VHH binders against Uncharacterized protein MJ1408. Designs and how they scored, part 12

Target 1, 350 residues: Uncharacterized protein MJ1408, of Methanocaldococcus jannaschii (q58803)
Amino acid sequence: MSREANPFKKMPTILMPDELMAKALRRGEKVANEMRQKELPWLLKARFVEEHKVRTIASVVADNLQKVIDKTPPVRKLPKFYQEMVEVLVGIDDFKKSMGAFKWASELVRKLGNEYARKIRKARTPQQAGKLRKEFVGRVKSILEQIHPEMAFVAVAREKLKDLPTFKDLPTVVIAGYPNVGKSTLLKKLTGADVEINSYPFTTKGINVGYIGEIQMVDTPGLLDRPLYERNDIELQAILALNYLANLILFIIDASEFCGYTIEEQINLLKEIKDLFKAPIVVAINKIDLVDEERVKEIEEKLKEVGIEEILKISADKDIGLDELKERLKKIAIKEFLKDKDAENKELEC

## First folded at step 18 (VHH)

Design l6 (from i4 with F27L)
Fold by ESMFold2 at other seeds, last read:
Parts: C-alpha cells; sequence; structure tokens
Structure l6 (fold): chain B 350 residues (1-350), chain A 126 residues (1-126)
C-alpha cells in the first residue's frame, strides 16, 4: 500500500482540445458501430446511431473536464503551506479562474449533448441526423478551443505542483545556518540514517526530511544557508512559505569559524532569518570542542544581545550536548505546534 | 493504423526472469499512459504495471511490486516489462495497452485503454 503524499499528484493529465476531441470521437465511433448492428428501419437506425454517438462524445468530453475539477484539491481547503506555494508557482486567482472555465465547459457540453440528442430523435432523414451530429461536434470543438488557454495553464500548473514536497502534519523544526557549520552531520545524528530527499523550488539539492520520533526535521541546503539579499522576490516567497511549516528554527553557529564565515557573518545571517520567520529560534553553538570556553561564552553573549533566549552548546562530531538539544527541540516544537493548531481552530470557527 | 506488438514471452522455471517488449506503431506515445495487463486461464485481464511516457512515473500491482520493472525507450518507441523472481501464478497471456493521458484509479481498469496488443504468452513451470 502507497499512502498519498502530495495532493497534486492525483491530478489527471490535462488533455488539450484536439487530444480530448480525438478521444471522444474514437469512443463515439465505437458506439456508433455497435448501434449499426441493430435490426431497425432505415430512419430509426440513423436516429439511434447518431443519438448514441452524440451522447457518448458529450459524456467523454464533459466527464474528462469534470474529473480534473474533482481530482484537484480546492486551494482554500489546502494547508497554508500548499496555498502559499500555489500562489508562488502558479497564482491562486488564475488557478481558480481556470477551474471555473473547466466547470463551465463541462456543463455546457452536457447541455448541448442533451439538446442535440433530442433534435436527432426528431430528424426526418438520416442526412439531417448526421448534420445535427456534425453541428454538435463543431460546437464542442469550439467550446474546447475557447478554454484552450485555461487547459494549457492548468497543465503547466499540474507539472509544477506535483513536484512539491510532502510534509506530515507534525511539529516541525527547520534547520538553518551557513554551509559547513555541521547541519548535515547534526541532522543525521539527531534522526538516524533515514533522511528523505524532497524537491523544493529554487534548489537542485532538494530538502532533507528526517524525524526524531514525532518531530519532523527539515534541512534546506541552498535555501537558508546564504544571505537572503542575494535572492529575487519569487525565490524569497518560496522561502517564506516555510513559515507555514516551521514551528521552530534551529540555527547552527560554527564556533571555530572553520566553515569559512566569521561569527559576525553568521550572526548577521541569523538576524536575517529571525526577521523572516515568525517561529521561535533555538541556536546551537556547534564545534565547541575546537574552541575554548571563553570563546563560547563570548558567542553566547553576542546571541543574547540580538535577542536569542534559547542557546545550546554542542559538538555534533564528538556527540556533546545532543541529548539536551533533542529534548529541547521536542519540547518547544510540540508546544508551538499545539499553539498553532489551537489558533487555526479558532480562525476557522465563525 | 495504430498497432501494439508484444514480444518476449516464453517458458521459464520458477525463480527465473523474462523481459517483455511492446513496440508501438502509428502512435506518438509522448502523451500516453502505457500499461501491461495479464490474463490467467479462466480469469479476466488484470492490471500488472503502467508507465506514464512523459513523466516516467510508474505504477505496479501489489502482486508484482518489487519483482517487475516497467521501463520506456524513447528512441525505439517501446515499453518493456522486466519480470524477475517469476512464480507459477504469474503464468498468463500478457497484453500491452495504451491510452492518452493518466487518470488516478481509472488507469487500473481495462476500460480505460482504447489500444491493445494481441498478447504474448508467459508460462512459469513449478
Amino acid sequence: as target 1 above (350 residues)
Amino acid sequence: QVQLVESGGGLVQAGGSLRLSCAASGLTLSRYEMAWFRRAPGKEREFVAAINWESGDTYYADSVKGRFTISRDHAKNTVSLQMNSLRPEDTAVYYCAAEIGWTPDEYLHTSYYDYWGQGTRVTVSA
């Protein structure tokens, strides 16, 4: 059994007008051939054949359009992370407009199918029945071409959205800090061997997801590991979507500066992330085995000056301080998760 | 005229392997879901595996997952089914099928696909 992960992975292929029409005509001809085998008087057979052809074409087209609507999650019902990603990658208003166009077309094709089937039942000649069916097909082609831009838009949207990462509805810690401060080592030590790699916009490395019991840990290589002023507005919006996932930020400082960044540079990045994210921040001063205690105290004081209240001192490499860090992350992340869930419930109550 | 032609069937011992191939002609597969179904004696066709040509996404029946691998070859316009660790219950006629697009849940059913091959027989000896 495979569990559904990303709600957009269930979206069907979006057929273009000529593709959908060709499918409908194939199925219509199959039904027509079956109906031609019936023993009926000449005119009644023509009416019967053309009527069933029209009804089949209408249902194939209308059902395919309706399936796109039915299998696409409504944006308002999505978790806020996915709502923000729809806005960033696609545009919520254009997406909703396009779903409306699919609904309009599906309903109109069904209506026309019924109308033309009734007209065909009253045809006075086989030629009139055939003409009515051809008129119906022309009307359906026109309707599909009218919504062609919306069909193309949804097709592109589907490709972008089905690659979005899946996150469990769990207390979530997002890890930040410059490259080489020990993020990957720490993640592996805290979560064990099983780290899932997931796609995320604007990083080819993806994001790494791991777990401490019921705590979801997210490492974001290429996203929160360099100054944010280097990002364009669209990239920044994708990063900001992490606000809807993060219950807690774990920022990692390399006390030794062997990562290639000074403590001041690392604290400047911390300040940028603090301004960007609403979640509380825990700072882990890593690599304390490589510096003396006076240096660690100096870093700790600088962190307090910028408003950091939760500071832990660790060495991921030497397994120093990791049990305390794990318990502190659990406590804060769970508390913030439950607090956010309570606020969401009150927001939904009218 | 669209034509799907299966090949690669035959007799194998339990635990053995076979590779089936499906060549398509008269059909541009780029927008198609390709599938393998099988029919054991006295039974109806059942879903085995599918691949979306465009995305490369694959789907497997629970009974074959981990043993069978479906793949595509863009240059040859073919779909293959690598069948490993074969069991006597895998004995069947295997059919290649195609339909434009993919729809969740519906791709598992024979009625979803308009195009079918004639089938290739696979026999797995105890």
Scores: ipSAE 0.712, ipTM 0.911, lowest interface PAE 0.7, mean pLDDT 88
Fold by ESMFold2 at other seeds, fold request of step 19:
Structure l6 (fold): chain B 350 residues (1-350), chain A 126 residues (1-126)
Amino acid sequence: as target 1 above (350 residues)
Amino acid sequence: QVQLVESGGGLVQAGGSLRLSCAASGLTLSRYEMAWFRRAPGKEREFVAAINWESGDTYYADSVKGRFTISRDHAKNTVSLQMNSLRPEDTAVYYCAAEIGWTPDEYLHTSYYDYWGQGTRVTVSA
């Protein structure tokens, strides 16, 4: 699936066994009532009514299960970001196995519907035809209860997956840094007021998406704004899925330390992100209006010691250095995006 | 036992507004898709709007988008259709419909829904 749409938003509601069975029985009875209006000999009418009831129930159940399969994208065909998020949120193997259970149940219900319809056509009495239909319904109910855990699993998975963020297929900059370093102010200054909020796992704040022309800017409140060693393994995997999104990371340092974190603490967070993410990093030293030039030079030297080559000096509040930052971000993000598109095309060579 | 009861139809001038309501009885709506369809004279019922009771997600026909708003009221067990900027082509009998679950594309069709109200007439004069 492309970055422009969440592929899971088209998944149908997953009905539980009693819900699906009730729907099927309701529609089966409606068809039975229609068939009862036909002018037929008594036994033939009973066979005809019960046969069509069975075929309708089988179709409603089997088709509903099959629609879940048909409307759910195959995970292997998704962009890697979505594949990683499926693994984090639900587990790819369990998801695939549950889809297999839906397929098994759908095919079995359809097969049983055909078999019981044939038996009903040969019924010797109306009571025998009705008994066969009741037996068929019991078998369908049993099959649905057998896959109830998989139905429940897919229902939960659907709720988690339909809330995944939708990203455009554009050069993407992910913003990182401690709280209060100026990330939100900078995002607004660089992109303007058109910032979209998207859900993301393990943060109630969501992620903020804005644009500089065709450059997608992503701010990650609650994700890349505190030490990563504090995260459990599942949270960390969700954060690291951003590797498949980010073409460039913009790390913001508060030169003044008014954010509540020392330069050492901020650089330690930067090192964690550098170790875990493959995208190149640009560091913006923010709030330079609140410190002297010697302090900024000191910070810059520390950043060079840890291997940061792209450093810009800004004040988001005072509109200092933002034009140069914007142009540098565009240049690097586009370069890395084109490199990633080349790799994607080569993956399709077989 | 299951009943959908529409109310709020009537005569209104072009550019005016009208609010339709649909009360459900004998049905627990928590897992249901609720929809409005309309039938103009001599035509078939066509989709107007839908709301998923559980999620609150809404869907609109292109012809009414931006003018009509579907909403739900959990306390009253009702769905409503606020119709603004009415046009003569909105003249129709409006029907409330319900079905368990949501399926993409299928919710647009009358055959998707098993439960229907009696309809309420809306007439928009020039």
Scores: ipSAE 0.699, ipTM 0.907, lowest interface PAE 0.8, mean pLDDT 88
Fold by ESMFold2 at other seeds, last read:
Order: C-alpha cells, then sequence, then structure tokens
Structure l6 (fold): chain B 350 residues (1-350), chain A 126 residues (1-126)
C-alpha cells in the first residue's frame, strides 16, 4: 500500500522561466563558441553555428521540462496515502494541469527547435541565420512565460511534497491516545532504540516510526491526541489519510488519570478515533501498577460498553504485559494487512 | 563574470584533516547546486560531494561518506569541504563546481556543471 520511499524526493528543482532560459542561452553560446573554431566558409559556418545553438537551446529547455515529468510519478498511480496528501497539500487537479503544461511546453519547444534548425540550414546570409535564431529564442521565452504560473505551482508543490513521511509496505499499527498516557514510552519499549521521527502535516512534533520485526509502529503526537472539534476540515482530511496506512489502532488509556484527563474524556476521544478509522482497535489500559484491580475492571467494563473487545492491561514503566501486547499486535496487524491485500487483489480482478 | 575560487589545499599526513573552501563571485548561489569533484593523478574527475544551497540537502560519494562533510556559509557566500580521516587515496586536485538547480543522478557527473574553479591540490602522505 505504501511505497518504500517518498516518490516526490526525486523531483528536480523547478526552474522559473528566466532561470531556465538563462541556462539554455549559456549552453547554447558555449556550443556556438566551440563551433566557431571550425574551418568553414563564412556562410556555412554561420548556418552551422546558429543551427547548433538553436538545437542546444531547444534540448536544454525541453529536456529540463521533461525531466520534471519523468521524475514525478503520475498522481493516480501513487498509493492512496500519497494521493490524499497531494489533494490536501496542493490539489490533484491543479497538479495534473501543471504537469500537462510542462509536457505541452516541452513538446512545443522541441517542435520549434526542429523547425527553426531546418530554416537556418537554408539561410541565405549569416544575418538571416542570426535573425531566425533570435526569433526562435523569443518564441521559447514566450512559451516559458505562458506556463510560468504552472512552473511556480509545481515549485511550491515540490517543497510541500518532498518532506512527506516514507512508510514501508508493512503491517502497520497506529498509536492513539491523549498526551502523557505513555504512548512514546510504550513505543520505545516495544521497538527499542530504532524510533525515527518524520514530518507530517499539521503537527510540529512530527510522527514517530518504529518497528517490531516486520511490524511498522506509528505514534502520532499532535494528531490523534486531541478532540476533533479542535481541527478544521483540511487538518481532519490529513489525519484521515492515515486510514490508508493503519491496519490496527492501538489506543492507550491512562488508568491513573495522572495524564490530566479523566477516563470519561479518554473514552470520548476513543469514540472519535473509532468513528474516524476503519481499522480494528485494541485498547491498552496503561499504568495498572498505579491503581487497584477494581479500578482497572471498571475501566474495562466501560470500554466494553462502547464496543471494544480487544483489551490488554499493561504498565509500560514496569514492563508488565508488554510481551503479550507485542504478540497480540503482531498477530492482528499481520492478519489485517493480509486481509487488506487480498481484498485489494479481488477488486483488481473485477 | 562568474568565478569560483578554491582554497585550503596542502600537504597532510594520513589520518589528518583538511578544510577546503570555495568562494563564489558573480553568482547569487541561492538556487545553485554546489559540488566538489577531484582528479587523482592519471584519472578523470570524480564526484566527491554536493550540497543544494537552497535546501541544504547533501550528497556524498561512497568513498568519502562518513569522513567528509560539505557545508555552506550564507554570510561568506562559500561552500566548504571538511575532510577528516584522510587517506593516501584522497590525494587529488579538488575542484569546486556549480550549476543552477538539482537533477537526480545528473548531479554526479562533470557535464552537469557549467561553472568550475581552477582546483586546489591536496596531498596525503603515508
Amino acid sequence: as target 1 above (350 residues)
Amino acid sequence: QVQLVESGGGLVQAGGSLRLSCAASGLTLSRYEMAWFRRAPGKEREFVAAINWESGDTYYADSVKGRFTISRDHAKNTVSLQMNSLRPEDTAVYYCAAEIGWTPDEYLHTSYYDYWGQGTRVTVSA
């Protein structure tokens, strides 16, 4: 489902019209200077110099535009996570339109390059050859200015998209719960020292990614740790993109309430997460070492009332129940991952 | 007129360190890829390291990764190459290069860059 690496990291720098034209003219003049060294009659030399200058300028411009297209995957062929992120961050329709403009301009510049090179080969004077080359350059400048808005748009899009997180195509568990319930501590205990921090839209804290063997664990500080009414629609859409990654949600409850939120508040957040995500939910009641067994059982009963069937009792700090949690997460995440892959294959068969 | 000027070359013993600097004039580097290449005696120029001025993204040849660090200095309009744990195999003339923009894979090749310095010699003795 998710790609091994962020497909947008290989997008080239998007040059603006004046930048690309300056590069093309510089390389055209370099080639022209090399061609002037040839021993040829003055008219034939003028034709040869101007023809090669035009061909070089055309190829520099057209190749630059084409490389942007070639190094940018078509949005609709991307994993759904990346498709949703393109929509949220830049807009799919405008992105597609802009890639079309690059293609149109690249093809037109090549066509004009060939056309003017043929005209220059037939020039009757050096002055005519030079005039044709200058006319060609003017046409290229005009084409680049015509697509300037699309070039600027893609430059901004590249900046936004190149920093998207890279997720492996593995069974994925997304961790949720209020701040200070023990999410980060638990992640480190389950995965060891190999937790990586990745950027994600609408959180300055990023997301934490770690692994239990072939299980990808994702902690989402600043995303799945506060009520939905605190988010606008665009932020919510970025959070919903996680549906394309999550095979299992692990929701952490702080039994002690020392996190600063009552059990009622924590369960209300759980209900919101349950409504947001299609993946099954496992609840871990954390910090059981700080409360009586009666309290834990009360919490468990409340969780069952809201439809939670998979409940574990743990203490991340005291290493209580972590081996059992790890094994349960692996089994469920792998099962759901394989089930999702099988359903995807059935849809393709139809 | 665009000019790239390398400095900091010299003689150093194996295991030692050296810092190369490349000063640019006639260019506003903000949109440029800056690179170091080297030419060992009898060989062609080979890629050493690159930095994108705008993003700060860096790239290294496998032979120098972990030992060399490329960096930029906005105030001085310079790029530097910190060369640590030097080996006799690092003996070469080191060239600074520049080109507008970054293109994957192409930045590894000398033909990608239009602007070049004259080089600074680094000799690493056993």
Scores: ipSAE 0.720, ipTM 0.915, lowest interface PAE 0.7, mean pLDDT 88

Design l6 (from i4 with F27L)
Fold by ESMFold2, look of step 18:
Structure l6 (fold): chain B 350 residues (1-350), chain A 126 residues (1-126)
Amino acid sequence: as target 1 above (350 residues)
Amino acid sequence: QVQLVESGGGLVQAGGSLRLSCAASGLTLSRYEMAWFRRAPGKEREFVAAINWESGDTYYADSVKGRFTISRDHAKNTVSLQMNSLRPEDTAVYYCAAEIGWTPDEYLHTSYYDYWGQGTRVTVSA
């Protein structure tokens, strides 16, 4: 499954026991009404009607449960980004156990449908045929109630997972930095078009996705724009899932401090991100038009002290340094993307 | 008793617009997929558009995408189909349909839906 499509968008609605049973009974009665129109002796007609009702109810229930399984990808075969999101949002083990419950129930309902259909064909009276069908329905209701917790769990999981972002399988740059350092302005300038907004856990602003040719640019408002000490372990896991997406991190520093954060605060955030992420980091010192050259050099030296080797000086508002930044980002992101692809290919060899 | 009632059909010239409405009674639509199908003379019913009541997600046949808009009204328990830039080939009887839940690829087929209206006729003159 590729990063270009959210694998959970294809999950069907998860019907609760009452909903699924009601649907099955409606379709069973529809078939029963069709069968009653046939010209048959009354006992044979009773057997025929009840048998087809049972087979229809069994198929509706079993097929519904099986379709959930068929349309839900096995978590361990997903790209690592989606595996981490499943663990953070719902829990992989509980999700797998719930899929097992659906499979068990689907198979059991189908087995019972066959068993009761055979018994109905041997019924000696219409009353016996009707009683057997009622028994079958009661057993199906019981099975659905047994897995009701798993059905409810999967319904909640579907709601959480269907909104996960979709990303193309392309070299990817993730933009980080405090609010108001110019991230959104820079993204628009580099990509030349309005960006797509996607949902992401623990931010109501979503994430912004844009492109420089074949380079995927991701702006993460509400995620990589505040100190990590303000986040709990679940939020940190969601942030760390970006490691499976990012080939390069672009960290934006506001040289003017008009963003409301000192250079020291901004560098402290950079250090936290550097400690948590595997991807190389490029730092862009933004708003250089608002400060003198000496100040920019001071910032540059502080960045070198913390181990940053790729530093560019820009003004997004004034279109200063953007062409060089764009070319540097492309070169590094493509290089890192190809390294990741080589590693994936090596894993497939004996 | 469940009943779906379409309204808003009529005669329009090519390039014109028409708005269809489907009122549901005896059914609370919150968990339902609502759809419009149409049957042109001499043809079988074909999918036009669908909306998931709960999520608001919409789906359109390629032939109507960009021209038709399906929408829902929670207060009135109705679904509407705004049809713009009408063509003679849009001439058909339009049917409202409903079924609980959404299943990918299956929502396009008439057999997916248990509830149907009687239809409303739309005629688009050249």
Scores: ipSAE 0.721, ipTM 0.915, lowest interface PAE 0.7, mean pLDDT 88
Fold by ESMFold2, last read:
Structure l6 (fold): chain B 350 residues (1-350), chain A 126 residues (1-126)
Amino acid sequence: as target 1 above (350 residues)
Amino acid sequence: QVQLVESGGGLVQAGGSLRLSCAASGLTLSRYEMAWFRRAPGKEREFVAAINWESGDTYYADSVKGRFTISRDHAKNTVSLQMNSLRPEDTAVYYCAAEIGWTPDEYLHTSYYDYWGQGTRVTVSA
């Protein structure tokens, strides 16, 4: 199993045209000053100084642009969760177009650097060598201004994408249910002190990520805790990206209804999640210590009527049923994770 | 015209602490990576710590993690290095450096940075 950081955190700072040109000119002048110290005939020295200035400026600009490409993961090779997030947050086509612009500009600047270096080596006067270098600099500035919109786009994309949550390539359980049904208490009891809060689009609460051994647990406050019809299309698309992460959904029902939602309301939310997600669902009926057994049986029968086959009865507060729940989650999440890996291997073989 | 000026160096006994400061003039730091490097006697400069001015992201050499803290002060246009639990091998001239932007892996190297201070001496007695 793989443990990978957010692949977009390795993207370098995207310099704007004036910033990159200023850096390149600074480096070029530094090299020029070093070359002026050589003892050479005046024409040969002028050629040598201007040639190295041009070569340095070209390399600084072209290398900077190429490094952005090299350090940006190819979107089509990312896990599908990240592919979907790129589409939602920035747009895959525009992102690819912008990387193409960086590549085009990098290659053109290198080509021009080589061409002007050759012309400078044949300059008849120091004045001609200097004029060629000035012309080269003007061409580079123009190229950078031509791609300024793409540079700005990638800078914005970097800021949006670098904050995406880091998920490991592990069997993953996503927890769902209304607020106050006991999700946070349960997560803490199942995972211990290993819960981290991570950002996720369209929730300021973030998401909680914790672990039971090699099982990744994801709690979704603000995502899967209210009816999905209350979300606009962009929010819903971000929520549906969880399909590419979740191997199993754990839905929590508060048997007592002290959470403020009736069993009918909780089951209606469950139905919405069942319809939208591919992963199998385990339902945990929580707070069984606060209701009689007949009420729990009634809830269980309603769950079976809507097609839920994996039902557990727990109390997170009283540590009832948690060992059985933990083992059931591991068994199902690992099974589903391995099925997904087998399907991915078949795709790659085709 | 652009200057980086270090201060805060001196003599300190092993286990002690020092705080270095780097003041920048003639340079707007908002898009800059700021770093500390050090040069022990007879050795080449080595990376100590860096901070991205805009994001506040910090990076440390393994040899100083947990002992040194780099920080920035927007109001004073300064970067600082708090050095705790000092050891004799921390004895060096410490240099402040700056360069526009951040590039992974490259920020660790002296060649990445165009702007340098004069250095401040830190001596840690056994």
Scores: ipSAE 0.710, ipTM 0.909, lowest interface PAE 0.7, mean pLDDT 88
Fold by ESMFold2 at other seeds, last read:
Order: C-alpha cells, then sequence, then structure tokens
Structure l6 (fold): chain B 350 residues (1-350), chain A 126 residues (1-126)
C-alpha cells in the first residue's frame, strides 16, 4: 500500500446487472441450501429458506454497489491535478451522477429486501413464499437495469482512471521544446540514473520521469512539443493539468535548428507555453557547440524580448553548462514548490 | 455445471520445481479473479496467489513471493502456478478458486470465492 499510489486503483470491478444478479442468486441459493438442512415444519422451513435467500440477495447486491462508492475517492478531496484529469477523462458531473445512482440503488435494494423478508414471514403457503422471493428478485433486476448506463459509465471510468500516473510530491521541473532539440539526452545527463515511464493521456510515448536528488524531472514527448493550435479542447485540458504538477518549465532551444524547426518557430512555441503555464520558465539554449557565439547571442536577445530572464547555454552532447543548469533548476524548483504549497494550503482552508 | 480441476501435483525434492494447472469448464473466465489457496496438514486454507483474468494483475502471499509465479492461458482457459525453490513447508493440498470481479483486500479470503476445485496434493520431501 503506497502512500503515493493512484487512489483509483482501489476501485473494485464494476459488475454489470446480469453479473451482479447472478452472483447474488448463487449466494442466495447457497444460503437456501444451508437453511434447508434445518429440522423445521414444512411451512416454517419454506418461510425460513425464502426469507434468508431474500436477505442474502439484497445484501450481496447492496453491499457490492456500496463498496464501489466506499472505495472510490471523492473527487473534491483529490489533489487538483487528479481533479482536472478526472474532468478530462470522464467528466466530474457524470461521475458524481453515477455514484448517486449506485447509492440510490443500494439503499432501495436494502429497503426492498427488508420489506419482502417481512412479507415472506407471513406467507400462508410455501408457494406464496417462493412467489414473493421471485417478485423481489424481479424488482432487483429491474433496479439494476435502470442503473445499467451508470454502471457501464463507471466501468469505463475505472479503466481510464486506474492508469493515471502517480507523481511524487516533490519540486517538479517539466521539460518542453520541439522534438529533437535534445530533451531526452539532457534528461539522462542531468539525472544520470533510472528514468521511469508513466502513462499520460494523449501521448502513446508516455512521460519520462527522472530525479536530481529530490527534484522530479519530467520529459513530455508528445505533449509540449508541438503548437497548441493543433490540439482539440480535450487534449489542451490534459496539457493544462500539468500546471498542477510543474513548479518550473525548462524549455530547450536547439541553436543549430537541426531539429527541423527555426528559432522563430521554437520561440513561438515557447510563447504559447508561457501563456498557458503559471510556472516560471528557464530556457536552455542547447547545441551551442554547433553554432558560433554570435548566433547564441542573437537567440539570447530574442528570448529577452519575450520576457525570459533565466537563460542558460549548454551542449548536452558535449557536457557543457550542465552543472550550472542543474543547480539553477534545483534552486528555482524548490522555491516555487514551497510557494505553491503555501498557496494551496491557504486555498484549502477557505 | 461449473468445474475447476487442478492437476500437476506430486512428490518433489526440496529445492525442486513443480507446475500446477487449473482448468475451468462451465465458466468463461474473462471477468474472473483466479486464485490458488493451500491447506497444510492440520491447518486452514491460506492464500497463495491470485491473478485477475481481465487485467493480468497478480498478487502473492509473502511466503511465496519470488518463488511462485501465477499465469493465465487465454486459449486453454486455464491458470497455472509455477512453483520454484520448493520447501518442505510448501507441502499442502493446493486448491484453485474463482470468483467474478476483484475487490481489494477481500480477494485474500476463502469466503470471497464461490468456485473451488477439489485440490491437488503437493509433497516436498526434505
Amino acid sequence: as target 1 above (350 residues)
Amino acid sequence: QVQLVESGGGLVQAGGSLRLSCAASGLTLSRYEMAWFRRAPGKEREFVAAINWESGDTYYADSVKGRFTISRDHAKNTVSLQMNSLRPEDTAVYYCAAEIGWTPDEYLHTSYYDYWGQGTRVTVSA
């Protein structure tokens, strides 16, 4: 049991109406068979058997529905990153509506179980007791079919939500920039150790996570590496959820343009990211070994014009400037992490 | 109608290996949690390992972790338990169990499962 585990991994399997009903009927019949072993007069035995069958079926169904509610985290109490991801992947309102349907059905099945158990205790014949139990089962089947859409919705939601990444609660640097600017090489050089792949919506490559001490470094292939106008609203919302993760953005510029994008295109992407993210941005001008110093100065001037104050000049391939970059990233990320924690705590106290 | 049939039990030397298999009939396993339990002489059934058929997620008792591997075969509708580095304390009757769905914490208990095989005996000699 990890304290940082995805809370949706604890959601039980969501049984469909026929599956849940079949389970309840199996358990009801087992109890009925046990009760048939009792030495009782004919009518009393029939009442006893059918009453316990009804109570068992009601409990199996109602408890199953309630367990889904109990083992599903309330969305409002989740960290905001997870709240935003629930909205993007499934929709918070539909999720809440479906939990309400589970609760309604669970409570109604319990009520009907008690009602029919009392009726069965007063049955005048074994045939009447059996008819009442069959009627109860029909009512439960009807209730489950009525909430079938909500059961199906929660089943799909469970599959989507159980794959959500679990990030450590640490100062976090998110790396951005066009493909082939050197993001992955830089990540490996800075962290020097294991890089972990995590699933994330709308990228099949996942995200790469590494560490510099207690600083979480996140490389985002497929997410922050192309113009935002190419994304639909849902994809953009998933990208915006990174605001709740990122304490600092490290944007990589390929000075050589060998990545296939001009400096102007790279700066335009930087501007888009700057507009969407509240975290501060550090820019690393990479591949400085492939261009002259005047080109690097030209790029620096353009970056200052767009409001970038933290600029470092590096070559990931040649191990140039990486120690200074590492220390700058740590200092800024820790500062922003502590500031965000203070703001987050004050918001929750309201 | 539903049957779980274990096979592969027998006598084996300590340190040896054995592979148990559980064939299911009358059930489509796609939505089932499959488990192995064992009963040592004079004891109650205890959890050994489980696999969720749908997800492939596996779970192991601490006493067998690293030595036993549970696996599934979609084509044959079977679950298997590969037991390596066997010890005399692994001597038991091994039972296959099945139940629809997975519920955290509850899958460890015999009461969670409605379907049971009759067991296959494993004896590990010193």
Scores: ipSAE 0.712, ipTM 0.910, lowest interface PAE 0.7, mean pLDDT 88

